# Designs tried in a protein design chat: VHH binders against FERM domain-containing protein 4A (FRMD4A). Part 1

All scores and structures are predictions.

Target 1, 303 residues: FERM domain-containing protein 4A (FRMD4A), of Homo sapiens (Human) (q9p2q2r20to322)
Amino acid sequence: RRCQVHLLDDRKLELLVQPKLLAKELLDLVASHFNLKEKEYFGIAFTDETGHLNWLQLDRRVLEHDFPKKSGPVVLYFCVRFYIESISYLKDNATIELFFLNAKSCIYKELIDVDSEVVFELASYILQEAKGDFSSNEVVRSDLKKLPALPTQALKEHPSLAYCEDRVIEHYKKLNGQTRGQAIVNYMSIVESLPTYGVHYYAVKDKQGIPWWLGLSYKGIFQYDYHDKVKPRKIFQWRQLENLYFREKKFSVEVHDPRRASVTRRTFGHSGIAVHTWYACPALIKSIWAMAISQHQFYLDRK
Positions, changes and structure headers below are counted from each chain's first letter, unless a header gives other numbers; antibody chains are not in Kabat numbers.
ipSAE, averaged over its two directions, is called F for ESMFold2-Fast, E for ESMFold2 and O for OpenDDE. V2 adds 0.75 times the mean of E and O to 0.25 times the DockQ between the complexes of E and O.
Where letters were taken out, [cut] stands.
Atom coordinates printed by the task and the answers are left out, and those that the model quotes come from them; centres of patches stay.

## First folded at step 6 (VHH; framework vhh_7uia_1)

Design q02 (from q0 with D102E)
Fold by ESMFold2-Fast, scan of step 6:
Structure q02 (fold): chain B 303 residues (1-303), chain A 127 residues (1-127)
Amino acid sequence: as target 1 above (303 residues)
Amino acid sequence: QLQLVETGGGLVKPGGSLRLSCVVSGFTFSSYAMAWVRQAPGKELEWVSSISGSGGSTYYEDSVKGRFTISTDNAKNTLYLQMSSLKPEDTAVYYCAKSEYEITYKVGGKTYYMDVWGQGTQVTVSS
């Protein structure tokens, strides 16, 4: 079957995928195009029938995944799946480059919530990385129209495009003399400090039907107010969790809570446990389940 | 209407084998995770093994892994626990239990959530 793998550098790989091809073999093939050795941070994603991002399971065949029923090639995306505290832990320049490209894409697609002032500073590093030192206001304005540097939300928060461009120019002028590598490191230093960086968000509801965001990362599971992805309302670090539970339309976590003495449902083991449950469509719950287990396994692999 | 009925317990020598059966009625068997839980004399309840509602995923307590096998026969609405290489420490009342969840993933794994279980069957391992 025809598959189109979108690469982080705007390239697309057109492939005829055979029924026996494993997802890990496809990942290896994509990685070879970047001379990428540190493959453990990356995955291949696709959008399911419900419009939600899903990931290929590396030990399964590519074509055994639930792709949307439509004509044309299966669309796949090569991107970062497992985030770390800092790119300073990465060993290869290829890995650092791909984390940078991934971060730029996430900022532009508004997958990471960022204050507009920070967006303008980040855009200046994109320009320094891509074009070198500031030359003129006209060149910057032209480049910003071609580069995916300014997300729509940042543009809508201010009275004019010219205002946004002028803020980027102010930051850009201060970067004179920085190398491409320095610009990447400085960009990533800012992005890595953002509260939403490295968190996979899923729209869920509680038992009362109240909407929440459920965040998954190597640090644990987080519950956010639907209008505030920055500050979690509940934090479940991996070390605090006893079990994860899956049911068709719900996902639950069991945590040790010494203040809870009474349990209305029967449990075994130590007293003082609490179960937190979230609801979503079956496809989303499956995505949450797969991601939660993968994040926990990644956490264990890093000690 | 929901019932779990365990059978197959008895007296067995160390190193012996037993197969426990749990006949389930009143719910869609394959839609729920099922488990075996035991309670030794004077001790707390201990989770032994679980199987997903689909039957594809099985989980075991470390002390029984490699010795016990959990399985289902959906046509007979029956959960099994095949026990081999039995030890005196396996002496307990064994309960068949149901979780409202299809799959359980162990993180810390110190507690086990089960909302319904049966009357139990006694297993005694003694020389």
Scores: ipSAE 0.492, ipTM 0.810, lowest interface PAE 0.6, mean pLDDT 85

Design q03 (from q0 with T104V)
Fold by ESMFold2-Fast, scan of step 6:
Structure q03 (fold): chain B 303 residues (1-303), chain A 127 residues (1-127)
Amino acid sequence: as target 1 above (303 residues)
Amino acid sequence: QLQLVETGGGLVKPGGSLRLSCVVSGFTFSSYAMAWVRQAPGKELEWVSSISGSGGSTYYEDSVKGRFTISTDNAKNTLYLQMSSLKPEDTAVYYCAKSEYDIVYKVGGKTYYMDVWGQGTQVTVSS
């Protein structure tokens, strides 16, 4: 079957995938195009029939995943799945380059909420990395038309495109003499500090039907108000979690809760634990389950 | 009318093997995650192993990994724990338990959220 893998450098890899090809073999093939050795941070994603982002399970065959019943090729995306505190922990330049390309894409696609003034500073580092030192205002304005550096929302928040361009120019002029590598490091230090960086968000409901965001990352599981992805209402760090529970339409976490002293008939041993439950369609719960286990396994591999 | 009945415990020498069985009744066996939990004298309950309702996913405590195997026989409504290379540290009362959930994944789990559990079977490993 025809598959199209979108790469982080905007290239597309056209493939005829055979029924027995494992997802890990496809990831290896994509990684070879970047001379990428640190593959453990990356995955291959697709949008399912319900419109939700899913990830290929590496030990399964590529074609055993629930792709939408659309005409044309299966669309897949090579991107970062497992985020870390800093690119300073990465060993290879290829890995650092791909984290930078991934971060740029996430900012541009508005998958990460960013203050517009921070966006303008980030755009200046994109220019420094791609073009070197500032030369003229007109060159910058021309380059910003070609580079995916300014997301639509940032442009809408200000009086004119010229205002946004002028703010980028002010930041860019201050970067004179920075190397490509320094620009990447400075860009990533800002992006890594953002509250939504590295969090996979899922739309869920509680028992009463109230909508929430459930966030999954290497740090744990987070519950957010449906209108605020930045400040979590509940934080479940991996070290605090006892167990995760899956049922067709619900996902639950069991955590240490010092406010709970009584043990119910549904718990064994030490008291001081609580269960929190969220609901979604079966396809989304399966996605949450797979991501949660993968994030925890990544956490353990780094500990 | 939900019942879990464990059998197969006994006295065994270090390096020996035992197979524990848990016969379940009163619920749809394949719809719920099942687990083996143990309690050594004077210690907290310890999760040992879990199996999904479908039987497709199994999980083990690190100390028993490679030595114990959890399995089900849906036709007999029976959960098994095959124990090999037994150590004195495996001495405990072993309980089978049912969760309201299809799959249970251990993160740090010293305790287990289960809505039904059996009476237990004693395993003693000594020379």
Scores: ipSAE 0.477, ipTM 0.806, lowest interface PAE 0.7, mean pLDDT 86

Design q04 (from q0 with T104I)
Fold by ESMFold2-Fast, scan of step 6:
Structure q04 (fold): chain B 303 residues (1-303), chain A 127 residues (1-127)
Amino acid sequence: as target 1 above (303 residues)
Amino acid sequence: QLQLVETGGGLVKPGGSLRLSCVVSGFTFSSYAMAWVRQAPGKELEWVSSISGSGGSTYYEDSVKGRFTISTDNAKNTLYLQMSSLKPEDTAVYYCAKSEYDIIYKVGGKTYYMDVWGQGTQVTVSS
């Protein structure tokens, strides 16, 4: 079956995938195009029938995943799945470059919540990386129309395009003499500090039907107000979690809470535990479950 | 309506073997995570082993790894615990328990929330 793998550098790989091909083998093939050794941070994603982002399971065959029943090729995306505190822990320039390309894409597609003033500073590093030192205001205004540096929302928050361009120019002028690599490092330093960076968000409901965002990352599980992805209402670090529970339409976490005493035999061994439960359609709960386990395994591998 | 019945306990010498059985009724057995939990005289409940309803994944407490095997027979609605190389420390009442969840993933946990419990079967390991 025909598959298109969208790469982070805007290239597409057109492939005829055989029934026996494992997802791990496809990831290895994609990684070879970048001479990428540190493959453990990356995955191959696809959008399911309900419009939710899913990830290929490496030990399964590519074609055994629940792809949409659409005519044409299966669309797949090569991107970062496991985020880390800093690119300074990465050993390979290819890995650093791909994290930078991934971050630029996430900012431009508005997948990461970021203040417009920070966007202007980030755009200046994109220009420094792509074009080198500032030369003139007119060249910058021309380049900003060709590069995916300014997301639509940032442009809407200010009275004119010229205002946005002028702010980028102010930041860009300060970068004179920075190398391409320094621009990437400085860009990533800012993006890595953003609250939503590295968090996978899933729309869920609690038992009362109230909508929430459930966030999954290397650091744990987070619950957010449906209209505020920045500050979590509840934080469950991996070190605080006892168990995760899966049922068709619900996902639960068990956390130690010494203030709560259990007097029933339905819990045992500990008197201070609490269980938090979220609900979603079966496909979404399976995605949450797979991501939660993968994030915890990644956490353990790096500890 | 929901019922779990444990059998197979008894008196056995150290190094011996026993197979515990738990017959379940009133629910779709293969759709729920099941566990064996034990309680020695004067001690707290101790989780022994779990099996997922659909995934077939098995988990064991460290002291029983390599000696005990948890399994299911979906056609007979029966959960088994095959115990070998039994030690005096294994002496306890063994309970079959059902989770309201299909799969349980252990992070740092020493406990498992179980919805329904059986009556228990006594295992005694002594000379």
Scores: ipSAE 0.565, ipTM 0.820, lowest interface PAE 0.5, mean pLDDT 86

Design q06 (from q0 with T104F)
Fold by ESMFold2-Fast, scan of step 6:
Structure q06 (fold): chain B 303 residues (1-303), chain A 127 residues (1-127)
Amino acid sequence: as target 1 above (303 residues)
Amino acid sequence: QLQLVETGGGLVKPGGSLRLSCVVSGFTFSSYAMAWVRQAPGKELEWVSSISGSGGSTYYEDSVKGRFTISTDNAKNTLYLQMSSLKPEDTAVYYCAKSEYDIFYKVGGKTYYMDVWGQGTQVTVSS
């Protein structure tokens, strides 16, 4: 079957995927195009029928995943799945480059929430990395039309494109003499400090039907008010969690709670613990379950 | 209406073996995770072993690993616990239990949530 893998450097791999090809073999093939050794941070994603991002399971065949029943090739995306505190922990320049490309894409596609003033500073580092030192205002305005540096929301929050361009120019002039590598490090330092960086968000409901965001990362599981993805209402670090539970339309986490210490047959499995439950359609619960386990395994591998 | 019935308990000498059986009715057996839980005289309830309803994953308490084996027979709607190399410390009432959930994943936990319980079967390990 025809598959199209979108790469982080805007290239596309057109592939005829055979029924027996494992997802890990596809990841290896994509990684070879970047001479990428540190593959453990990356995955291959696709959008399901409901518009939600899903990830290929590396031990399964590529074509055994629930792709949308649309005409044309299966569309796949090579991107970062497992985020870390800082790119300073990465060993390979190829890995650092891909984290940078991934971060630029996430900011541009508005997958990471960021203030417009921070966007303008980030755009200046994109220019420094791609073009070197500031030369003229006209060159910057020309380059900003070609580079995906300014997301639509940032442009809509200000009275003119010229205003946005002028703010980028002010930041860019301050970067004179920075190397490409320094620009990448400075860009990533800002992005890594953003509250939503590295968190996979899922729209869920509690038992009363109230909507929430459930966030999954290497740090744990987080519950957010539906209108605020920045400040979590509940934090479940991996070290605090006892068990995770799956049932078709619900996902539950179990945490230690000494206040519930009484043990009887009626309270066993509830005693000394608190259980938090969220509801969603079966496809989304399966996605949450797979991501939660993958994030915990990544966390354990880094202990 | 939901019913879990445990059998197979009895008196056995240290180093001996017993097979516990739990016959279930009133629900789709393979759709729910099942467990064995025990209570020794004067002690708290202790989780022993679990098996998932989908995927067939098994989990054991550390003190019974390598000695006990949990299994199911879907055609007979029966959960088993094969116990070998029994110790006096294994003396307890053994309960069959059904989870509301079909899959568990252990993070730091030692026990699993169980919704429905059987009546229990007594296992006594004594010379």
Scores: ipSAE 0.511, ipTM 0.803, lowest interface PAE 0.7, mean pLDDT 87

Design q07 (from q0 with I103V)
Fold by ESMFold2-Fast, scan of step 6:
Structure q07 (fold): chain B 303 residues (1-303), chain A 127 residues (1-127)
Amino acid sequence: as target 1 above (303 residues)
Amino acid sequence: QLQLVETGGGLVKPGGSLRLSCVVSGFTFSSYAMAWVRQAPGKELEWVSSISGSGGSTYYEDSVKGRFTISTDNAKNTLYLQMSSLKPEDTAVYYCAKSEYDVTYKVGGKTYYMDVWGQGTQVTVSS
């Protein structure tokens, strides 16, 4: 079957995927285009029939995943799946480059919430990395039309495009003399400090039917108010969790909380166990389950 | 109305093998995840292994991986635990349990939430 893999550098790979090809082999093929050795941070994503982002399971065949019943090629995305606290933990320049490209894409697509002033500063680092030192206002305005540096939300918050461009220019002038590598490091330092960086969000409901965001990352599981992805309402670090539970329409976590004793006689072990449950359609719960296990395994591998 | 009955325990030498069985009535495995849990003398309950009701996914405590195999026979409503290369540390009462959830994934694994427990079967590994 025809598959189109969108790469982080705006290229796409058009492939005829055979029924026996494993997702790991596809990841290896994509990684070879970047001379990428540190593949463990990356995955291949696709949008399912319900419109939710899903990830290929590396030990499964590519074509055994639940792709939407659309005509044409299967659309896949090569991107960062497992985030780390800093690019300073990365060993290879190829990995650093891909994290930078991934971060730029996430900011531009508004997958990471950012204040517009921070967006303008980030855009100046994109220009410094891509074009070097500031030369003229006209060159910057031309370059900003070609580079996906300014997300739509930032443009809507200000009186004109010219205002946004002028603010980027002021930041850009301050970067004179920075190398490409320094611009990348400074860009990533800002992005890594953002509260939503590295969190995979899923729309869920509690037992009362109240909507929440459930966030999954290297650090654990987070519950957010549906209108605030920035400040978690509840935090479940991996070290606090005892078990995860799956059933068709619900996902539950069992957490050690010494302040909350279990009310059931069938809960055993240490005192202070609590179970937190979220509900969603079966496809979304399956996606949450796979991501939660993968994030925990990544956490253990780096411990 | 729900019943879980464990059998197959006994005395065995280190390195030996035993197969535990849990016959269930009042429900089927396709609706619920099943687990084996053990309790050594004077110790807390320890989760050993789980199997999903929906897909045959299996999970094991690190100390038993490669030595124990959990399986089901849906036609007989029976859960099995095949134990090989038994060690003195495996000496415990083994319980069969039903979860309200299809699948359980162990993170810390010091505690368990389970709906129904069996009576237990004693496994003693000694020279």
Scores: ipSAE 0.460, ipTM 0.805, lowest interface PAE 0.7, mean pLDDT 85

Design q08 (from q0 with I103Y)
Fold by ESMFold2-Fast, scan of step 6:
Structure q08 (fold): chain B 303 residues (1-303), chain A 127 residues (1-127)
Amino acid sequence: as target 1 above (303 residues)
Amino acid sequence: QLQLVETGGGLVKPGGSLRLSCVVSGFTFSSYAMAWVRQAPGKELEWVSSISGSGGSTYYEDSVKGRFTISTDNAKNTLYLQMSSLKPEDTAVYYCAKSEYDYTYKVGGKTYYMDVWGQGTQVTVSS
């Protein structure tokens, strides 16, 4: 079957995927195009029938995943799946460059919420990395039309495109003499400090039908108000979690809570156990379940 | 539709042994986390032991550790509790239990959410 894998550097790989090909073998093939050794941070994603982002399971065959029933090639995306606090923990330049490309893509596609003034500073590091030192205002304005540096939301919040370009130019002028690597490190330092960086968000509802965001990362599971992805209302660190549960339309977590001392028919064992439950369509619950397990396994591997 | 049927209870003297069995009907239970829970007369439900769906991980309440052994036979869809060195304090109705969730994943604990229960089997330890 024809598959098209979108790479982080704007390239597309067109592949004829055989029925027996494992997802881990496809990941290895994609990684070889970047001379990438630190593959453990990356995955291959696809959009399911309901429009939700899903990830290939590495021990399964590529073609055994629930792809949309659309004509044409299966569209796949190579990107970062497992985030860490800082790129300073990465060993290889290839890994660092791919984290940088992933971060640029996430900012440009508005997957990470960023103040527009911070966007202008980030755009200056993109220019320094891609083009080196500032030369002229005209060259910058030309380059900004070619590079995916300014997301649409930032452009709409200000009086004019020229205003946005001028703000980028002022930041860019201050970077004179920085190497490509220094620009990447400075860009990533800013992006890594953003509250939504490295969190996979899923739209869920509680028992009363109130909408929430459920966030999954290497740090644990987080519940956010539907209008605020920045400050979690509930935090479940992996070390506090006892078990995860999945049933068709619901995902539940079992947490140690020393304030609860009673044993009930539905919860028993050590005193101080609480269960928190969220609801969504079956396809989304499956995605949450797979991501939660994968994030916990990644967390254990880094201990 | 899933039913849990406990057998093997009875009257036994202190220091004696019993093996409880729980037969799961209508479904293969290899993917489910299961537990033994007991209720003494006039007392609350007390967790006794748990086993993962694969049978690879077992957990015990401190008062029964070293005396009781939980195990499964996936070919027979049966959960067992081997009880030895029984004490009068072990007198209770013993229930096998399963979570109604299709999948369970252990993060760090040895406790489980259980809301599918069997009918129970009486264990009496007395002279």
Scores: ipSAE 0.484, ipTM 0.821, lowest interface PAE 0.7, mean pLDDT 85

Design q09 (from q0 with I103W)
Fold by ESMFold2-Fast, scan of step 6:
Structure q09 (fold): chain B 303 residues (1-303), chain A 127 residues (1-127)
Amino acid sequence: as target 1 above (303 residues)
Amino acid sequence: QLQLVETGGGLVKPGGSLRLSCVVSGFTFSSYAMAWVRQAPGKELEWVSSISGSGGSTYYEDSVKGRFTISTDNAKNTLYLQMSSLKPEDTAVYYCAKSEYDWTYKVGGKTYYMDVWGQGTQVTVSS
């Protein structure tokens, strides 16, 4: 079957995938195009029938995943799946480059919430990395039309495109003399500090039908108000979690709560343990389950 | 009313075998994951094995893997635990339990959420 793998550097690999090809072998093939050794941070994603992002399971065959029924090739995306506190922990320049390309894509596609003023500063580092030092206002305005630097929402929040361009120019002028590598490091330093960086968000409901966001990352599991992805209402760090549970339409976490003095009849022989449950369609619950386990395994590998 | 009734326990020598049975009533047997759990004298409850409600995914605690086999007979509404190569450390009261979950992933915990369990059956492994 024809598959098209979108790479982080805007290239696309067209492949004829054999029925027995494992997802880990496809990841190895894609990584070889970047001379990438630190593969553990990356995955291959696809959009399912419900429109949600899913990830290939590395020990499973590529073609055994639930792809949407479309007449064209299967569309796959090579991107960062496992995020870390800082790119300073990365060993290879190839890995750092790919984290930078991934971050640019996430900001542009509005997958990471960021204030417009921060967007303008980030856009100046994109220009410094791609074009070097500031030369003229006209060149910047031309370059910003070609580079995916300004997300649509940032443009809509301000009186004109010219206003946004002028703000970027102000930041860009301050960067004279920075190398490409310094621009990348400075960009990533800002992006890594953003509260939503590295969190995979899933729309869920509680038992009463109230909507929430469930966030999964290397730090744990987070529950957010449906209006606020920035500040979590509940934080479940991996160290605090006992077990994770799955059933078709629900995902549950069991956490040790030392303030809970009584054993509930539903808790298996423990006082001080609480169970938190969220609901979604079966496809989303399967995605949450797979991501939660993968994030915990990544956490253990880095511990 | 939900009922789980365990039988098949007894005294057996090390290296011996026993088959535990759990007869289920009051719910659709195949709709729920079922588990075996045990409690050794003076110790906490320990999960032993689970089987999915959809009919055939099985899971085992590391200490019993390769020695115990969990299975179901839907026609008899019965859950089984076939135990072989029994050790003194397997001495415990064994409980049949209904889980509302198909899958469990262990993070730091040693026990699992169960919403209904039976009265238990005593297994004693001694010379």
Scores: ipSAE 0.452, ipTM 0.799, lowest interface PAE 1.0, mean pLDDT 85

Design q10 (from q0 with I103F)
Fold by ESMFold2-Fast, scan of step 6:
Structure q10 (fold): chain B 303 residues (1-303), chain A 127 residues (1-127)
Amino acid sequence: as target 1 above (303 residues)
Amino acid sequence: QLQLVETGGGLVKPGGSLRLSCVVSGFTFSSYAMAWVRQAPGKELEWVSSISGSGGSTYYEDSVKGRFTISTDNAKNTLYLQMSSLKPEDTAVYYCAKSEYDFTYKVGGKTYYMDVWGQGTQVTVSS
């Protein structure tokens, strides 16, 4: 079957995927296009029938996944799945380049919450990386139309496009003499410090039907107020978690709670433990389950 | 209605073997995680072994690894615990239990949440 894999450098790979091809083999093929050795940070994603992002399971066949029932090629996305504290822990320039391209895409697509002033500073590093030193206001305004550096929300928060361009120019002028590598490092230092960086968010509800965000990362599982993705209301670090549970429409985590003193036949396992449960449609719960396990396995491989 | 009926308990000598059975009715048990849990005299409930709803993954408490085997017969809606090389410290009431969840993933835990229990079956290991 025809598949189209979108790469982080805006290229697309057109492939005829055979029924027996494993997802890990497809990842290897994509990685070869970047001479990428550090593949453990990356995955291949797709959008399901409900519009939610899902990830290929590496030990399963590519075509065994629940793709949308539409004509045309299967659309897949090569991107970072497993985030780390800093790119300084990465060994290869190819890996660093791909983390930078991934971060730029996430900022532009508004997948990471960023203050507009920070966006303007980040855009200046994009220009320094792509074009070198500032030359003229006119060249910057032209380049900003071609480079996806300014997300729509940042543009809407200010009086005019010209105002936004002027703020970027002000930051850009301060970067004179920085190398391409220095611009990437400075860009990533800012992005890595953002509270939402590296967190996969899923819209869920509690048993009362109240909406929440459930966040999954290498650090653990987080519960956020539906209107605040920045400050978690509950934090479940991997070392604090006992077990994870999955049922068709619900996902639960079990943590040690020393305040629970009594044990009864009806509440076995609740003495000294607490269970937190979230609800969503079956497809989303399945996605949460797969991501949670994958994040925990990544955590174990790196400790 | 949900019903869990445990059988197979009894008196056995150290080093002996015993097979516990749990017949379940009122639900399609292959879609749920199932477990064996025991309670020794004067001790708290302790998890022994569990099997996923898919039947593909099995987990064991460290003290029983290599000696106990959990399995299912989906056609007979029956959960088994094959116990070998029994020790006096295995003496306990053994309960068949189920989670309302289809899958369980062990992070760091030694216990599991279970919401349905059987009546239990007594296992006594003595000379």
Scores: ipSAE 0.447, ipTM 0.798, lowest interface PAE 0.9, mean pLDDT 85

